# VHH binders against F-box protein At1g48060: the designs that were tried, part 39

Target 1, 365 residues: F-box protein At1g48060, of Arabidopsis thaliana (Mouse-ear cress) (q9lnf6)
Amino acid sequence: MKPQEEEEKNENMARKRSKSSSSLSIPLDIATDIFLRLPAKSVVRFSCVAKHWSSITTAPYFTNSFETRPNLLFFFKEADRFFVVTVPKPNRRPNESVSHTSSQILDSYQTPYPKHSCFTIKTESVHGLICFQRGTKPIVWNPTMRKFKPLRKPDKSWESLTVFLGYDPLERTHKVVAMPCDKASDECRILTLGSADQESWRTVKTNYKHHPSRGNRKNNYGPCRCINGVLYYLAEIDRHRLIGKFAFLGHSNVKNSLPMWVLEGEKKGEWSTYNFLPLSHYDRRLEFHFKLIGITNDGELIYVPNTVFKTFEVIYIDPIRKTFSLVKYEGVADKGFRQRNGLGEDKPLRGIQYSPNHVETLLSL
Key: E = the ipSAE of ESMFold2; O = the ipSAE of OpenDDE; V2 = 0.75 times the mean of E and O plus 0.25 times the DockQ between their complexes.

## First folded at step 15 (VHH; framework vhh_7zox_3)

Design a3 (from z6 with E100Q; at its last look DockQ between E and O 0.56; V2 from the best seeds 0.00; counts 0 for: pae E 2.9 > 2)
Fold by OpenDDE, look of step 15:
Formats: C-alpha cells, sequence, structure tokens
Structure a3 (fold): chain B 365 residues (1-365), chain A 122 residues (1-122)
C-alpha cells in the first residue's frame, strides 16, 4: 500500500480551509445611506469599531451630507468637568395657545477641562461648531466629536481681539474671523478650518476702521451671527454705534416690549424691527428667571432658565401666534442626573451656556 | 430706587447662631430668586445660598446643614439662619437678587445690598 497516496490527501484539505470569509461587505452606498440616517453619536461609535466605517464617516462627501435636526445644546462647568447636554426642540402644537409638555434629553456627556481655563463664549453654534476665546487665542469646539482645537493667535501684536465663527455655504467651510477690539481697525484675520493651511491667518481689510463689539455677557445672542455666509456683528464706527446687520434681541427701555431685529430679504441685507410681547405677558413670575437666547428656525422665541435648581424647563413662544409652550426636559438637573454625574443635590446649576439651533457635525478638527 | 438692606450681623462665639435679614424694596421681590454671598477678609466673593422664586433652595457645601435660607414675600424679606457658626464663616454677608456666575467665574447680581458683618471669634 504505497505511501504516495497519503500526501495528496493532506494538500487537498489545506486548500479547502481558505474559506473565503466573504466578509459581507455592505456596499459603500448602502453603508453611507445607513449612516446618514443614524444619530451622530451612533455614527461616531461605529467609526470607532471598524476602520472601514471610519473611512466612510470621515470622508468629505459623508461629512458634508450629514445633517441633523436643530436642537438645543447647553453646557456648563462644574469643578474640572465640562457638562454638555443636547435636548430636542418639541414639535409645534399650533392649535394650543398654552401647552405643557415633557421631553427626554437626546444626549449628555462630560469631559475634563483644565481648572484654570477661562473660556469666553464668542459664538453661537455655526453648523455644528462653537468658538471660544481664551485670552487672545480662539478655540474651536465640536460638541459632537467632543474635540477642542486651539488656534494660534491671529496677530502677535493684538492685545485685545474678538472672534467670530462663520460658515461659507458655497465652499462648505467654516471660517474663524478675528478682529482687534481695543482700537479701531480695518484689519481682520481669517482662518479657514479644514484647509491644508489651517495654521495661517489670512489678512483681509475692511472698507472702514471700526471697533467690533464684544457683546453683552448676559446676552446669549452672540455678538455675531452668520447668515448665509455673511457675518453680522455690532461695531462702533467713528464713535457712532453702527448696528451692523445683527439680529439682536434687546431689552428696550420700554418695560413691556421685546424689540427684535429681523433680517428681511437675504439679498438686500435690510433689517426690520419688531416689537414682541415680553415673557411677563404670559407669566410675570417667569420674567426674571428665564432669559431669551434666540429664535428657533421655525420662528419661536426660546427662553431658558438663568439658574437651574431641580428641574430644567424651556419656554418656547411663538410671538406671532402668541402661543406659549413650556417644555420640561426629564433627566436634566433632577436627582438622577445629579447622582449620575456626581453633582451636588443642593447646588443650583449656574453659568449655563445655551446654543439654540445646534446641528451636529462630524467634522474633524 | 432698589434697595437691599441687610441686618442681623454681629460678633458671635464659635458654635453660636445668627439670623440675618434682608429687606428688599424697589423691585418685585417675589419674582426674584434671592440669595446670600459673602466675602471674607482677603478672599474673593463666595456664594452661600439661594432661594428661588418657587422656594427651591441651594447651599454651598461649606454651609450645608448649618445654614437655612428662607423668604417672606409678604414682607419682602430674605432670611439666613446661621447655626453652628465657625471662624471660617467670618465675612461680610451680602443679600443679592438673581445671583449668577459668569463663564469666567465671576459672581454677578441684578441687585445687592451693602452687606452686614459677621464675625465668629472666641
Amino acid sequence: as target 1 above (365 residues)
Amino acid sequence: DVQLVESGGGLVQPGGSLRLSCVASGFTFDSYSMGWVRQAPGKGLEWVSDISYSGDTGYADSVKGRFAISRDNAKNTLYLQMNRLKPEDTAVYYCAAQIQITWEGEWEFDYAGQGTQVTVSS
């Protein structure tokens, strides 16, 4: 019985175990479509699981196509922790003049921050990014990606500067704009995020020397607003306050009206002033406990608490329809929230910053 | 004119008690959250306690269980009962309306009183 036959059998068995792990690779298009429909948090999680998925979710085509609903983002500091919470805007109930509803939070997390870090909030959420200022250095933050990007000082000679965040809808890029604010200047520095040259500030001259306003610290309406790629901000020109094209909600000295500047016609850059009823019209007791932080994309005024004790409530008012909606967000500032996050039971939450109309972006900083 | 007038401060021995009062005028007291802040010699301003317009209370860790904040809206008066006082509680105590903190960590108020001195010493 010839020994030769045994060797052939062993070679044939070795060939069969190349089980083509037909890795059921989801076609790229299908995978992309699926991911575009997922919450940003889920997309980020998936990107951490597989390199292949990461390649999809980090691709410019995907990042540019990823869109989320506008939500309310708020954040606050406690000790050496930075707390970030996202809550949904409730659906409008147009047929109800007064409504009380409850909603759940969408997301919450905490991240360490340096104790000695002093941030000034300079911008609203602009296409998912928020800009801070630490001294003379801007910091760009992506809440979705939980990443901070410190930027270089725009100009070494500037002792005082203000920072704005814009978005160019044509280029689909974020731009950080810096201007001196201690002196009248016709110079600004612009840094385009995501560009290969992210480290360089471009110098742009304005048509006039001006002093950009830093805004009121109490006003959540940032000293600037980006509308369709145009930055609107308050500045002083020749000692005259030129109301730059800012939609600002100001307290008129008139105790009973809320003036709002509205940009009429995107093309003409014309602003109109509207007087709305103050919060006190609906409930006098709420006037000093809530602050106006902005307007939703669908036209509701957003009032948020100045200080949060046991409950977190937001008021949405349609100033045209004169509808009032109080939304209690469960899981915020309650006993459970505090326990989960190691917050004191009897300590009010203060210094809360709010970003209305926040959309999530997967942009890598 | 808005006024907040503190009273009830003084010298007390360690372990003693004081009751501070603050009488408010010139604004809608019942619509405001009210609170107390204090400043010890050579130290910055420290938050002590708050009471919301709805009656919710908050306390700094340093005074929790020893101090009690209350209000009488009919009298436009804010109170701070201070028990088991310690030398570390020595400070000027200010009554304040709508106590807030800036992002930079600075305390802000819509209104504040002139303060009342509390000294805890043997």
Scores: ipSAE 0.809, ipTM 0.930, lowest interface PAE 0.6, mean pLDDT 85
Fold by ESMFold2, look of step 15:
Parts: structure tokens; sequence; C-alpha cells
Structure a3 (fold): chain B 365 residues (1-365), chain A 122 residues (1-122)
């Protein structure tokens, strides 16, 4: 009995002694503010060298407040290794209609690729996370923290499904949504990442029976977007294509159906359309080497190469201002990068997947 | 229609040389990455070499330093100079456009020719 009390007393003295040495430490609020302005890789490095700094950088306040500019993530598989590279958006002068610049990568790393994995479809990057499917098992990836988290199957009886990733900005939580894709259904499963006890799937009904469109495994992005707590996705009802809308905001009651807006067919409200100049307008030789993978948050079209030889180039086009920017990123595909990563010196990089608008997140999976 | 016509294959002794040619038609040759894949008897496809639309080259480890890829965009022709040939280079060589690999590791092309046989034996 007395040994337990002595241990508690000693621990209390240690905490008090640590607090009283403030002349040798940075105030907590100041340190937090400094860390919030650092690149994610620096924050991760500092959290590894001191428990005091780790307690700051892993706290909910810090991880919820940490924010970086969106950037372009690309990744590929070689043998049993998974390679990840992060590149920044270009910095170009406002008065140039055509720009050719050079930039450095922000980060790169490799990690073991799960054996016997067959990731057929991935979601887009949503608030720093990406979700893969292995058959009917979703796997969440945080590229910043370099972690994969397998999730429980949404339903053991479903033989085919599509997984979506969304973010609720009010709860500040990610939602994983699964829908059967073999046939029309008005039921889906939702899982909130980071639940207090054990993450579990809950059932939510939609307004209409439908089935979502599955993305192509060769496509760099899936058939959905999450914007301000609303998931938009491609779907079909009676062979008519439509845009599904799934709102996360202010609702957790499974009794209520969530609205699904039908656009193009049943409801008034036409989409705005924009006609874009083809890539060949700017340089006819680029048309078949680059593919469109998406748009930046500020409206620029992003074209990326399918195969990377000795240089890695990305094209950004503003279709409204009619500007063209080609950026050569250094620090990837060159001899130094290849040597550090055990890649063949003269082998092109292939099978590359891209995720635009990737923000770094310190969320622990 | 798209055509890729290979030529220049044949029988050669170990240590010898051959030059393969591939004449392309029916597509915008100078906008495509072009390359060579080969298939040895009883084996699957093996990537040999690529050349990008802008002239960057890549080589498999097994041929680096012995093979040289080039292109003549004015003649819509792809070349492969093969030097110091070895018996393990024996294969059907295919000219291909836009050589890619799937996530599952399968080779894919936008276009491929019918192939030309290269045999290296004493």
Amino acid sequence: as target 1 above (365 residues)
Amino acid sequence: DVQLVESGGGLVQPGGSLRLSCVASGFTFDSYSMGWVRQAPGKGLEWVSDISYSGDTGYADSVKGRFAISRDNAKNTLYLQMNRLKPEDTAVYYCAAQIQITWEGEWEFDYAGQGTQVTVSS
C-alpha cells in the first residue's frame, strides 16, 4: 500500500519539477504556434525527438489546426515497394500566358507494399487521406504519416461495393461510405474514422435506390468529390446517369433518409459547363504523353505524364485566363533519386497514380 | 489504319550485331513514346527499351550498354541497334507505342507490331 503512494508522490514531484524549469523551455502556446507553421515533415521529425514536443503535435487542438497548401501527390509500385512523392503547385508570374519553370519536390519516401494486395480503386485525396479497396475491404492511407489502416468489411454478405471518402467539417472527422454496386440499393454503410471505442459501420438509407458508378482501376481518380461536407458521386437510376449528393452536415440519425439530388433528367437545375481548349492547342506533341487527372482548388487543369523517363513534368492550365504552365520537378526520376531508392538507373517510372489537391494531415490512423 | 512494321531480324552468331527498324503509319508518330518488347520462346513479354516523344531513352538492365534505341520522326521510324548479342537475346521483338504497365504488372500498349524474329546461336 505505501509503495503505491510513494510512486505517486515521486511522479507528482517529477511533473512539478519539470514545470518549474520554464526558463529552459519555450511556453506551450508559443511552441504550438511555431509548429503550426512548419512543414509536416518537420513536425513529424520534432515529435520523434522529444516527448514534450510529441505531446503538442499529437494533441487534437494541434492536429485540427495544422494546415498546408494543397499539392500534388504521386505514387507507384515497384516490386514489393510503394513509392510516394509530393510536389508543390507552380509559382508563375501573373502576366505570362505560357510558362516553363522548374521546381523542387517537397518530399519523397518508400514503404513496404502489403503483400498480395490488389488495390483496384482508390478515392481522391480528401482532407489528407486516401481510401483503397481490396475487394470489399476498405483500407485508409495517410500519406503524410505513412500509415495504412484496414477497416472492417462494411457487410459480410456484400460481394461487390464501391467505397467513398468524405469529410465532415463541423465534426472534423472523415467518413467512409460504402454502397453496393451490383444492383440498385437505398442502403449504405457509413464509418466515422477515429471513433472513441471501436469503429463500426452504421446503416443509412438514401432517398432513391441507385447504384454508384465504379471508377476505372487505371484512372488516377475515382467517381466522387467531397466539398464542404457534401459527397458528390456518379450514379445510375434506371440507366440514367446522374450526380448523387450525400450530405454529412448536422445529421447522425439513422432514421432519416439523406437527400439525393438528381441532376440531368428529373430535376430542374442545369449544370454549368465550360469548354476547354485541348492540350494540343498549346503544344501538339503533348497530347498523347499527358493525361488530365483533375483540377486544382483554384480552377487549374492538371495534366500528368503516364510514364516518367529522366524528367518529371506536370502541366497546369487555367482555362478561364487561358494560361499554360509546364513545371519540371527536380529531385524525382533523376539518378540521385533512383540510387537512394534502389531503382534502375535507366528504367522509366510507370503505373503512376496521382492525387491532386492533397493536403498534409497529422491525423493518426 | 495504324501499322507498325518491324524488319531487320535474323540469325546471328553470339557477339554479332543486328539493327531493327519499325516503320509507323496511321498515327502521329512524333507525339508517342515508342519502344521495343520481346518474347523469348516459352516466356512472357519482356520490356527492352523505350524512347519518349522528346528523345529520352530507357533500357532494361539486361541490354544496357549493348542496345541503343533511336527514332527518326521525319521518317516515322523507330530503330534498335543491338550489339554484342547473346543467346538469351533470342526472341521475337515487337515495336510498340505507349508501353505501360498495369497495377497488376501486365504490359499494355496503344499499338504493337507483328514482330521480327531474332535468333542468336553458334
Scores: ipSAE 0.448, ipTM 0.805, lowest interface PAE 2.9, mean pLDDT 75
ESMFold2 (binder alone), look of step 15: mean pLDDT 85; pTM 0.857

Design a4 (from z6 with S54Y; at its last look DockQ between E and O 0.54; V2 from the best seeds 0.00; counts 0 for: pae E 2.1 > 2)
Fold by OpenDDE, look of step 15:
Structure a4 (fold): chain B 365 residues (1-365), chain A 122 residues (1-122)
Amino acid sequence: as target 1 above (365 residues)
Amino acid sequence: DVQLVESGGGLVQPGGSLRLSCVASGFTFDSYSMGWVRQAPGKGLEWVSDISYYGDTGYADSVKGRFAISRDNAKNTLYLQMNRLKPEDTAVYYCAAQIEITWEGEWEFDYAGQGTQVTVSS
């Protein structure tokens, strides 16, 4: 019995054991529903496990449907590292005038940050994206996906520009808006993110020449706000500061008052000024250590620390109800956090940037 | 008028000790975090140490374990005990209120003194 027959039998047996791993294919609808209920971090992890899951989680229908609660995002640099931390906003306790609570962090990570790549924060978190600027080039950042997308210069001739980030709720697209800020101009460049032509800046002319403000370096909540698809920003028109459609939380020159500009009607574009109690009303000492970074979606002023030593605390104030809430976030800046992240025990955290009302997005940049 | 007046600087041998003092006036000292920055010849400004308004302390890696910051709110005075001094510690030391750093890496202060010279040399 010739040795050739035994080799053919062994090859045929090896072919049959390709057991059709009946990939227990979860129906697409069920899988989608499950993923929509998971934390963004989990969704991202699952997307890395299987191509099939990735196809679901990267699909526009999924990314557009994925919604998270607004949280506080903050980030800082240390050496060549970029630290990103997300903390939840605690529930309001409307019946308590003063409250002290503790909360845990939701997420934290670090990523390499090139020392020579200094970019400036320009925008708040807008539907999960943040825009930076490096020189004359915008950079879009998705904190959830941990991705940065550098954009082309909006106009080659522009020496100085400001960048805004908006979201069009109808188109469900992010738009980057660039304007010169060294001179009054009626020109604007708009880039729509996620479009097939993501690299093309569309030119839009305004009805008037204006000089948009770059904002104050001390204020990291940005000089622009997007409300229902409309960008509100501070600009000068004809040497007159036209407080454009910008809800400005500023320090009045008036000691002991917090002026707030409130948009009263979306249709009329009318702004009203309200004077609220400053942080010093609650505790005089706090005013020198905390800065206002914005207002929560539910109407609380958010005060965050300028410098963080051993504890990370955030103050939420309802200016109407005159409620004060101090929230200590555990796991931030403490010994454990520092050890896990290779940070010095006795070095204060500085240069922290804050993004209130941050929602997570799975948008691929 | 706000004033921060540093004292205690001088010439010291390597391994020696100095105690710097800063007397504050013209602002609510006890409500501010206070600290020290230094500038060596030909170098940029370097943060040394901070003490928060509630008493937490921070130190640069270069001075950790050698320097100790403290404050006396009753006297509106900030202190920096400097032990085991090194030639590299030679600088003008400035007392500053509310030391911060911008995102771009620039140091900012609400108030700062005129500085006191510390020279560590054999």
Scores: ipSAE 0.822, ipTM 0.938, lowest interface PAE 0.6, mean pLDDT 86
Fold by ESMFold2, look of step 15:
Structure a4 (fold): chain B 365 residues (1-365), chain A 122 residues (1-122)
Amino acid sequence: as target 1 above (365 residues)
Amino acid sequence: DVQLVESGGGLVQPGGSLRLSCVASGFTFDSYSMGWVRQAPGKGLEWVSDISYYGDTGYADSVKGRFAISRDNAKNTLYLQMNRLKPEDTAVYYCAAQIEITWEGEWEFDYAGQGTQVTVSS
């Protein structure tokens, strides 16, 4: 029996079983538990087909209980389409110093990309959300729910700004932080997503006037990282390079209280460095095809290609164990993927953006 | 000092053939993806073809099946064989290293040459 015939038979059997079953007789709490055990893409698919299931999967209890799994997200634009691919992290680190393996992508989809829209700067993925900038307008994206939410400008008088995304684990809310970047400032704006005042930017003063660093699309790294309710970012005060810090935990906006800000840099007089072997140590020819985009939650350096011709490969380097792993992912860049998505067989995938450590979330924007 | 020197352009009749060459120096040629872009008079840049450091090729729809890109890493040379040429292929052809597109839709390169003129007319 050929694989296509088995898949067709399975689809036919599913249709027959749905004809003979009544889903409206299932108690809500039992249906909720069933949905909590499904992969995110299955939950989204069922929610799109049946309104009753959508009410279950969008309820706060369900979204707060949904288990997330970290993945590599990559996405790119082609003409008027926006393509998103979810790639699993390898199951085990290799035993050998050098390893080559294969795996499959988890999922992919495409959606229309608004004509003349330009998302120039993105944050890292924070609890399943990513924030872009279109000029001075922040735009929040939930890749799992396939939704974009534009936010109002933090301040109409700011000609340029940098946006950061954070998460308060006590409140279980995302925070969007905006700072002007055309001049040193001790003002920033904070917006809480999903609150009753989510379109209200609050002004917060920092301990010092500073100049935050902007992200760089060519160097696909975020300008910041949020760890346990603390946002860390690069900044400059009077030509000195520093690490800024915002603590969201226990923040009170009574009397415009300030987030904690910690100066880190050469002025402190204390420093430590970690030296990692460069990619060229393992193979000189890979250096210009792959770029470092960050570190996985397991402590591995992750390198991804800029341009994808016929194969999609990701390199994971464990800097402590000094191991090199190259993983070839099937289901993307090949002829089948290109044909299913209306992409040219001979056109490399370009302008690719990556978000490591992406978790799936059902949060409604 | 990086140099990309194109040659092999000229005047050719419709249906004819040309072979463009690009000799590279000043960088590690075999570690770069290389390719060709072209610019017709009064028009913007158009990607034509590229070849990865390990040999995978890509072609624009307008040239697929007519053009063939190749590289000789021992000679630091990139080639473009252009067959069944049409008047629409008339352009300045540029050799480029690491052809990429920004999220804003602009073509970027690590290096590019000065170009060679290809003219297809009777």
Scores: ipSAE 0.550, ipTM 0.854, lowest interface PAE 2.1, mean pLDDT 73
ESMFold2 (binder alone), look of step 15: mean pLDDT 87; pTM 0.881

Design a5 (from z6 with S54R; at its last look DockQ between E and O 0.67; V2 from the best seeds 0.00; counts 0 for: pae E 2.3 > 2)
Fold by OpenDDE, look of step 15:
Structure a5 (fold): chain B 365 residues (1-365), chain A 122 residues (1-122)
Amino acid sequence: as target 1 above (365 residues)
Amino acid sequence: DVQLVESGGGLVQPGGSLRLSCVASGFTFDSYSMGWVRQAPGKGLEWVSDISYRGDTGYADSVKGRFAISRDNAKNTLYLQMNRLKPEDTAVYYCAAQIEITWEGEWEFDYAGQGTQVTVSS
């Protein structure tokens, strides 16, 4: 019985030392806490590294708990590219009537954009999602996840429709609302995002036949606002009744005032009109180059450039305190930005769309 | 009344030069970004160049290095120096104030002139 057989047995036993990779498994609670404190970009990266991490970051409890500060999101098209930039809102300096500050961008990326695809912007950023419309089909976009979700047509018979995006704070769900806009109708279609039946539109009847406004093309976010789970939008009822919308009406017959409609009572749906100083009060020239896009959560009016040449600047005005803040964002539209992104040095950025108060969401579409 | 009056157009040979002028009236010229757009026969409107109210300049790729935009605020006048002209530059050139583009890709202006014809032909 030759000694050679014994040596082979011993070598095979040594190899089965199962590398118990002591996967230093961070406890789930600790991992969750850590991830909740990370930037969304980092969380997404970690989700790509390990399945275990992905299971945490994709879990409803995590996605629902993930909260970011409101930022300014803007995006523009160039050729077949879609550029997305996130910039922070600087902290208010309440004691300064006029301030000039500089800030860095938080995030920037580009994604392919089909040249022939015309997405109409329909909504503001609502809890991290933005809704577009292509023809009669809504498209939901998550800028953080860089994902687009085309939705089915709400009703086959509708030739013209408008789309709104809302968030239900109780259910913690996004809802897409569609209404015909060519005719007065009492029909609404609602699709709840994240539901098992994400493709089904629920029919809801309104109390009145109404004609929702599509908004003005010049007003990026004109037609609808979601406040505490309620959609406010402009609609015509019997030619003369407007359903109240939070609307910045830029020019009243009063050349030197900015009329604003403010929701005074959430329960009563009462709107008040306030007249504020226009941008021209601070600098007459600025009014021709900046447009009002909304109000920050802390009550500042946000003015953004129509066209961007070499510098990207945003104006924040507290209309009550009459404070003016000009913020220059470095890394946007400068030589470095253009070079990194393959943009021409002498070509102004145009057609920029802005989403104030944008929060990041990790919601999978 | 707001007026933008273009001049300086004409017939020129390939490789030639023209200088367009636009005289503005009826609005605060120095507060506006000004620019040029053109429309060739059978084609849509094309942006050519802008000059901001701060003096920043921008050019379409098709004209970069050949055209130069400038302004004289004291004279309420916008200029476009066009050098090394090509047949493809043949168009009606319009002076415009606050040239913008919609998300859908439509050009918008606060004000625009009646245009001046530029023809580049041998």
Scores: ipSAE 0.824, ipTM 0.938, lowest interface PAE 0.6, mean pLDDT 86
Fold by ESMFold2, look of step 15:
Structure a5 (fold): chain B 365 residues (1-365), chain A 122 residues (1-122)
Amino acid sequence: as target 1 above (365 residues)
Amino acid sequence: DVQLVESGGGLVQPGGSLRLSCVASGFTFDSYSMGWVRQAPGKGLEWVSDISYRGDTGYADSVKGRFAISRDNAKNTLYLQMNRLKPEDTAVYYCAAQIEITWEGEWEFDYAGQGTQVTVSS
């Protein structure tokens, strides 16, 4: 129960001050530990309410230690607004090979869409950040802090480029990597975010003269993955040969299984192909309504809808255990969500971008 | 070998009604979301309505309350009932499968028909 000193009277105020100056006060290190376990939106809200709490949540130790569980982030445009929704991974329900469940969204917000910007390609979410490109200009986004940061062009002479985002866990910094993609090259540009020596692009030679792949409009995900400080991406070497160094989770017209290339045994340099059951194995109609967008850090395939009418459903498949889970998320695409956000009740949500494995970060851009 | 064949277009006066039909062949109709897009003279494509493989419907603001989409999976046929037609509804109406929009705002389809003309005038 709260003490009676919460009242407005000066005596109650004096009692709160006396109790705050006694052993009843929360020590700073305990308050910090409590804040580190709260959802990001709660931490942001508390820092807006009290300046003393803001000093805890903005300190470098706190922002570097803050961690949330990875979630599925999705976002879309409507008119001049940019809508962002976060949904949790399903709770463990491993007692059936096929399950249908419901869950709630974790958070949603909207913001004005940046003027004169047209983001076409995004990276996957890497340690809480996402990088877009506007033509040849990279733009970094922190969805948790709701902030965009445009970066200088890597090279003004490049007609086109592909941007990648990585994270160095030892340095605890994000790296933005840009490569030209209009011609095979063995050079790239790298920029370290938050560098003390000003953020500038440096030139790095790659060990292959190659042509990186871009994402595509239908799948709307980046062509790369960053795993433990290693950036993996699809590339073309000698035009007629594709070398896969990245788990390729494409969805295509294949008879009864989907091929996948994954890296095994990094020292051996060997590639393996694994075949997984397609969606049509579970329900033939799902194959044309859902698209594969990625894989969770736990190894589950994630399928999302192309168009969202009345319900938002996501499919998670564990290809090893051969389990199928369809999760209906409440609080998005329904009448309530549409009314709260000024969206049309009868317009399906379309053009949705998805970022699996998104963690929340308080990093200031 | 995939075909979407529209019919039911024509000339009507304002306030009139038309019913469009689209017969599909060459693909698994009951597994696809189906819909209608239209193109007025000199304008780009405009989404009108669609219906999911499960029967959920969507309508553009300009046609909500006046148009009704439905499907008959046994006949591989998509319908659009158009009531209280306005001159602004004059367009070529295309039957389409899997209506999507790119991030850049362009409409895309897996399949589309050749269209049927609807003209609303006195």
Scores: ipSAE 0.569, ipTM 0.856, lowest interface PAE 1.9, mean pLDDT 74
ESMFold2 (binder alone), look of step 15: mean pLDDT 85; pTM 0.856
ESMFold2, look of step 16: ipSAE 0.513; ipTM 0.838
ESMFold2 (binder alone), look of step 16: mean pLDDT 87; pTM 0.881
OpenDDE, look of step 16: ipSAE 0.811; ipTM 0.932

